VH-VL binders against f4iux6r469to655. Designs and how they scored, part 1

Every score and structure here is a prediction.

Target 1, 187 residues: f4iux6r469to655
Amino acid sequence: RLLQRLPGCVSRDLIDQLTVEYCYLNSKTNRKKLVKALFNVPRTSLELLAYYSRMVATLASCMKDIPSMLVQMLEDEFNSLVHKKDQMNIETKIRNIRFIGELCKFKIVPAGLVFSCLKACLDEFTHHNIDVACNLLETCGRFLYRSPETTLRMTNMLDILMRLKNVKNLDPRQSTLVENAYYLCKP
Positions, changes and structure headers below are counted from each chain's first letter, unless a header gives other numbers; antibody chains aren't numbered by Kabat.
F, E and O stand for the ipSAE by ESMFold2-Fast, ESMFold2 and OpenDDE, each averaged over both directions (binder to target, target to binder). V2 = 0.75 x the mean of E and O + 0.25 x the DockQ between their complexes.
[cut] marks letters that were taken out.

## First folded at step 6 (VH-VL; framework fv_daratumumab)

Design s2
Fold by ESMFold2-Fast, scan of step 6:
Structure s2 (fold): chain C 187 residues (1-187), chain A 121 residues (1-121), chain B 107 residues (1-107)
Amino acid sequence: as target 1 above (187 residues)
Amino acid sequence: EVQLLESGGGLVQPGGSLRLSCAVSGFTFSDYAMSWVRQAPGKGLEWVSAISGSGGRTYYADSVKGRFTISRDNSKNTLYLQMNSLRAEDTAVYFCAKDSLEWLLDYFDYWGQGTLVTVSS
Amino acid sequence: EIVLTQSPATLSLSPGERATLSCRASQSVSSYLAWYQQKPGQAPRLLIYDASNRATGIPARFSGSGSGTDFTLTISSLEPEDFAVYYCQQYSDWPLTFGQGTKVEIK
């Protein structure tokens, strides 16, 4: 019942209130139900990802199963999608990578996983993977660039991205996406 | 420059009431959760209450539930703590503390100087 | 509630010595732990957040480490201004709780 309110949590106060109420229903079954509900967020509701990530971060210390299950599901989904040829599933790929990026800003997803996702996209520089990489950079690239622990790795990844853009002679749309993502991280 | 300035402390008899204020500047007040933390003479820190940026969510330590009310006026950049049914054990310096972001359940990046509340007959 | 136990209660050292302060949680707080310094008559000052991140303006001699239930604050070489009381705080679960404090005093 409480899970039916998730799509309406379009503010920090609303998501935090639901998070507090959820703490009174703590059971393994309820934690599994919550993770499934968060993972199955609609592809069109990207605005909810930051709030869902906040909820997961709040629950992380006392309900370790929640972040662990969600991160594993997102990583498995990424790995299943990244190698598929360009198809009509771009919305699912974007939802997946933006959720990973939002969770990274709360330190739920470790930076290493973000860099692994970025590297996978750069290794197979297809139209969809360029969109995925750029969405990831737009979501958490500046956060990672400005963090002392990740600045060097981030700088290296941005250099590789720009090098690939120049070598591959991308079309104007792809070239613009890469440049926008690069300069959003590195003004 | 972030500043937090508490006021309203003083001497009060057991069973009495006091209202503390914390005036803030240097940040967008409504974007941050705020807390009250107290320290009894010669003792450690004890978290008392927290309020979300909008004022829609409040949390209290069990020791003060039903007696203290945290509130805020975002138009005046001021945090309040209404203390009723005061007990000798409520004697402490009360600090206003700013959460590091909007997320409640957080650490405190800025603190006020504190205001002393003494509950004594 | 999550209880934080700091040890030792008092640490008597001379300037130039290394200080190692411990904070233990009654249950896992992941990395949601902060350290504060408090001098007599003053408000607490944030030193470390998220177990190991140094707050803005805090000297490099201060470092934090640990995760889960065991946390350490290290001052590599004590300066005269470092003699103070140090508190750990968890923000993993409600209510927010602090350790009882470790007093670092001059020998």
Scores: ipSAE 0.000, ipTM 0.445, lowest interface PAE 17.0, mean pLDDT 87

Design s7
Fold by ESMFold2-Fast, scan of step 6:
Structure s7 (fold): chain C 187 residues (1-187), chain A 121 residues (1-121), chain B 107 residues (1-107)
Amino acid sequence: as target 1 above (187 residues)
Amino acid sequence: EVQLLESGGGLVQPGGSLRLSCAVSGFTFSDYAMSWVRQAPGKGLEWVSAISGSGGRTYYADSVKGRFTISRDNSKNTLYLQMNSLRAEDTAVYFCAKDSLEWLLDYFDYWGQGTLVTVSS
Amino acid sequence: EIVLTQSPATLSLSPGERATLSCRASQSVSSYLAWYQQKPGQAPRLLIYDASNRATGIPARFSGSGSGTDFTLTISSLEPEDFAVYYCQQYDSWPLTFGQGTKVEIK
């Protein structure tokens, strides 16, 4: 019953209310069910990812297995999709990477994982990987650029991105995506 | 009633291959993660491999990684374990086990009766 | 990996007596511990999950308790069919691990 309310949590108040109620369900079975429900968010409901990430961050202090299970599932999904080029599903890749980015802003996903994902996309600079990298940067790039601990690494990654854009001579859509992502992080 | 039935066990020489099957009934197969758990003669239980309900995620014990492959056919309600490069230490009864929910690496609410795999010359 | 140590290795009792079986984890597993019963030539049967919850169809004489590193399975009054090997299992941390088992045998 509580999990059926997840798709309707389109505000901070609504997700916080559900999170408070969920805190009373203290069993690993219920926590695994929650993680599964969060992970299986529809590809068309990307607006929910920020709220779901907020919920995970709120629960992290009391239920450490929730963030660890979700992060593992997202990392496994990213690695599976990167290695299966012939089964490219851009919407699934975008959902995956945006969730990783939202969780990074709450420090649930470590910066190292974000940089690994970004490097994987830059190493294979395909049309879909450009979209994935740009979505990741739009979601958490500014957050990482503003942090003293990650500013240098972000600057280096952004420089590589711009160099690849110039070398690969991208079409106008791809070039615009890269420029928008770059200047969103480093205005 | 929930039922799990393993098959495919037998005698195999070291370095050989064998494929185990587990036919299930009594629950919505695709909604649950499944595992293989083995028990060597006179020894305790050892988790071997797990697969998510959709088949999209697989996990292996270090002792079998690279040699065993878990898979499932949700249209046939059947779980598989392909075992390659078998060693004497792989000799065990292999149990098919149903995870308590779709998430992997939990407790097991139902088990099959097991199938014996003997690896010897 | 988390190591589960069960004690005693063997427990010799008569029908009607109380059985108390221990399972100790090398590090905290919170309440993510299950107990299974296995009779010779049979598959394991789930008895207890989440340290203290009885599985469907399990008689009330079986109870589980504990949290963290110390867990107990209690059989309040042994029936003839209860003489078997009992295993604990943790599912807090990967990889999944089982205890070595406690054999409950007729005295």
Scores: ipSAE 0.006, ipTM 0.477, lowest interface PAE 12.8, mean pLDDT 86

Design s9
Fold by ESMFold2-Fast, scan of step 6:
Structure s9 (fold): chain C 187 residues (1-187), chain A 121 residues (1-121), chain B 107 residues (1-107)
Amino acid sequence: as target 1 above (187 residues)
Amino acid sequence: EVQLLESGGGLVQPGGSLRLSCAVSGFTFSDYAMSWVRQAPGKGLEWVSAISGSGGRTYYADSVKGRFTISRDNSKNTLYLQMNSLRAEDTAVYFCAKDYLEWLLDYFDYWGQGTLVTVSS
Amino acid sequence: EIVLTQSPATLSLSPGERATLSCRASQSVSSYLAWYQQKPGQAPRLLIYDASNRATGIPARFSGSGSGTDFTLTISSLEPEDFAVYYCQQYSDWPLTFGQGTKVEIK
């Protein structure tokens, strides 16, 4: 019953209220149900990802299996999708990578996983992987660029991205995506 | 299949110069950053210099900055290290190492067997 | 510069025993840590990257763990070919730095 309210949590107040109520209903079964509900967010409801990530971060201190299960499911999904050709639905790939990026800003997803995802996209610079990489950078690139621990690695990844854009035959849309993502990270 | 082979080491007097080469095969050379890592006799590993896949970006350890120059010739699949103003403390086996990413200095998945540089009068 | 301190400096063990090697960073390196094996007269060989991922061709007896500042390389049961010097390396920040090494020698 409580999980039916998740899609309606379109503000910080609403998601925080639901999170508080969930803290009183703590069981392994309920935690597993919550993780699956969060993971199965509709591909068209990307606006919910920041709120869901906030909920996970709030619960992480008391219910460590919630972030662990969710991160594992997202990583498994990414690895399944990254090598698929551009026949696949791009919205599924974007939902996956944006959720990973939002969780990274809350320190739930480690920076190493984000860099692994970005590297995989740059290693196979397909139309879908360009969109995925740019969505990841738009979501958490500035956060990683500003962190002393990740600044240099982030700078180097951005250099790779710009070089690939300059030496590959990208259409105007793809070129614009790369430029926008790059300058969003390095204002 | 991946091979890195260093050459150009030898005995040189303090203040002298040497140029090391590393010939590579088994991978697309221009797609990967390359590094030089040295090891003084009986000591541990010290990173010296790195160059991006395109050659457009170079990094140096403070101990060699201004004296060493890293370069590459992608048409010849060869990495170089020009060493000037050599000092006794530069005595080491110099390893060529393949970076995991094209522009990211990272961990090294393949290494050459090394070439010995001895700086002594 | 990030300093990596490995302990112990020397580990004297017999084949079949478990080896546990430590690497401590002067500041957080997240999971950007690799482990290498070096035998006398040979080049280093990559064992572990990103703290816990085993490199291609590396036997299952080698495992890595840790994050932040404290890292461990474990060899569950030493084989004769495992007696070597082991180095950790961080790639979280510049310059790239290595630990001083731990020598695993036969008792």
Scores: ipSAE 0.000, ipTM 0.439, lowest interface PAE 19.5, mean pLDDT 86

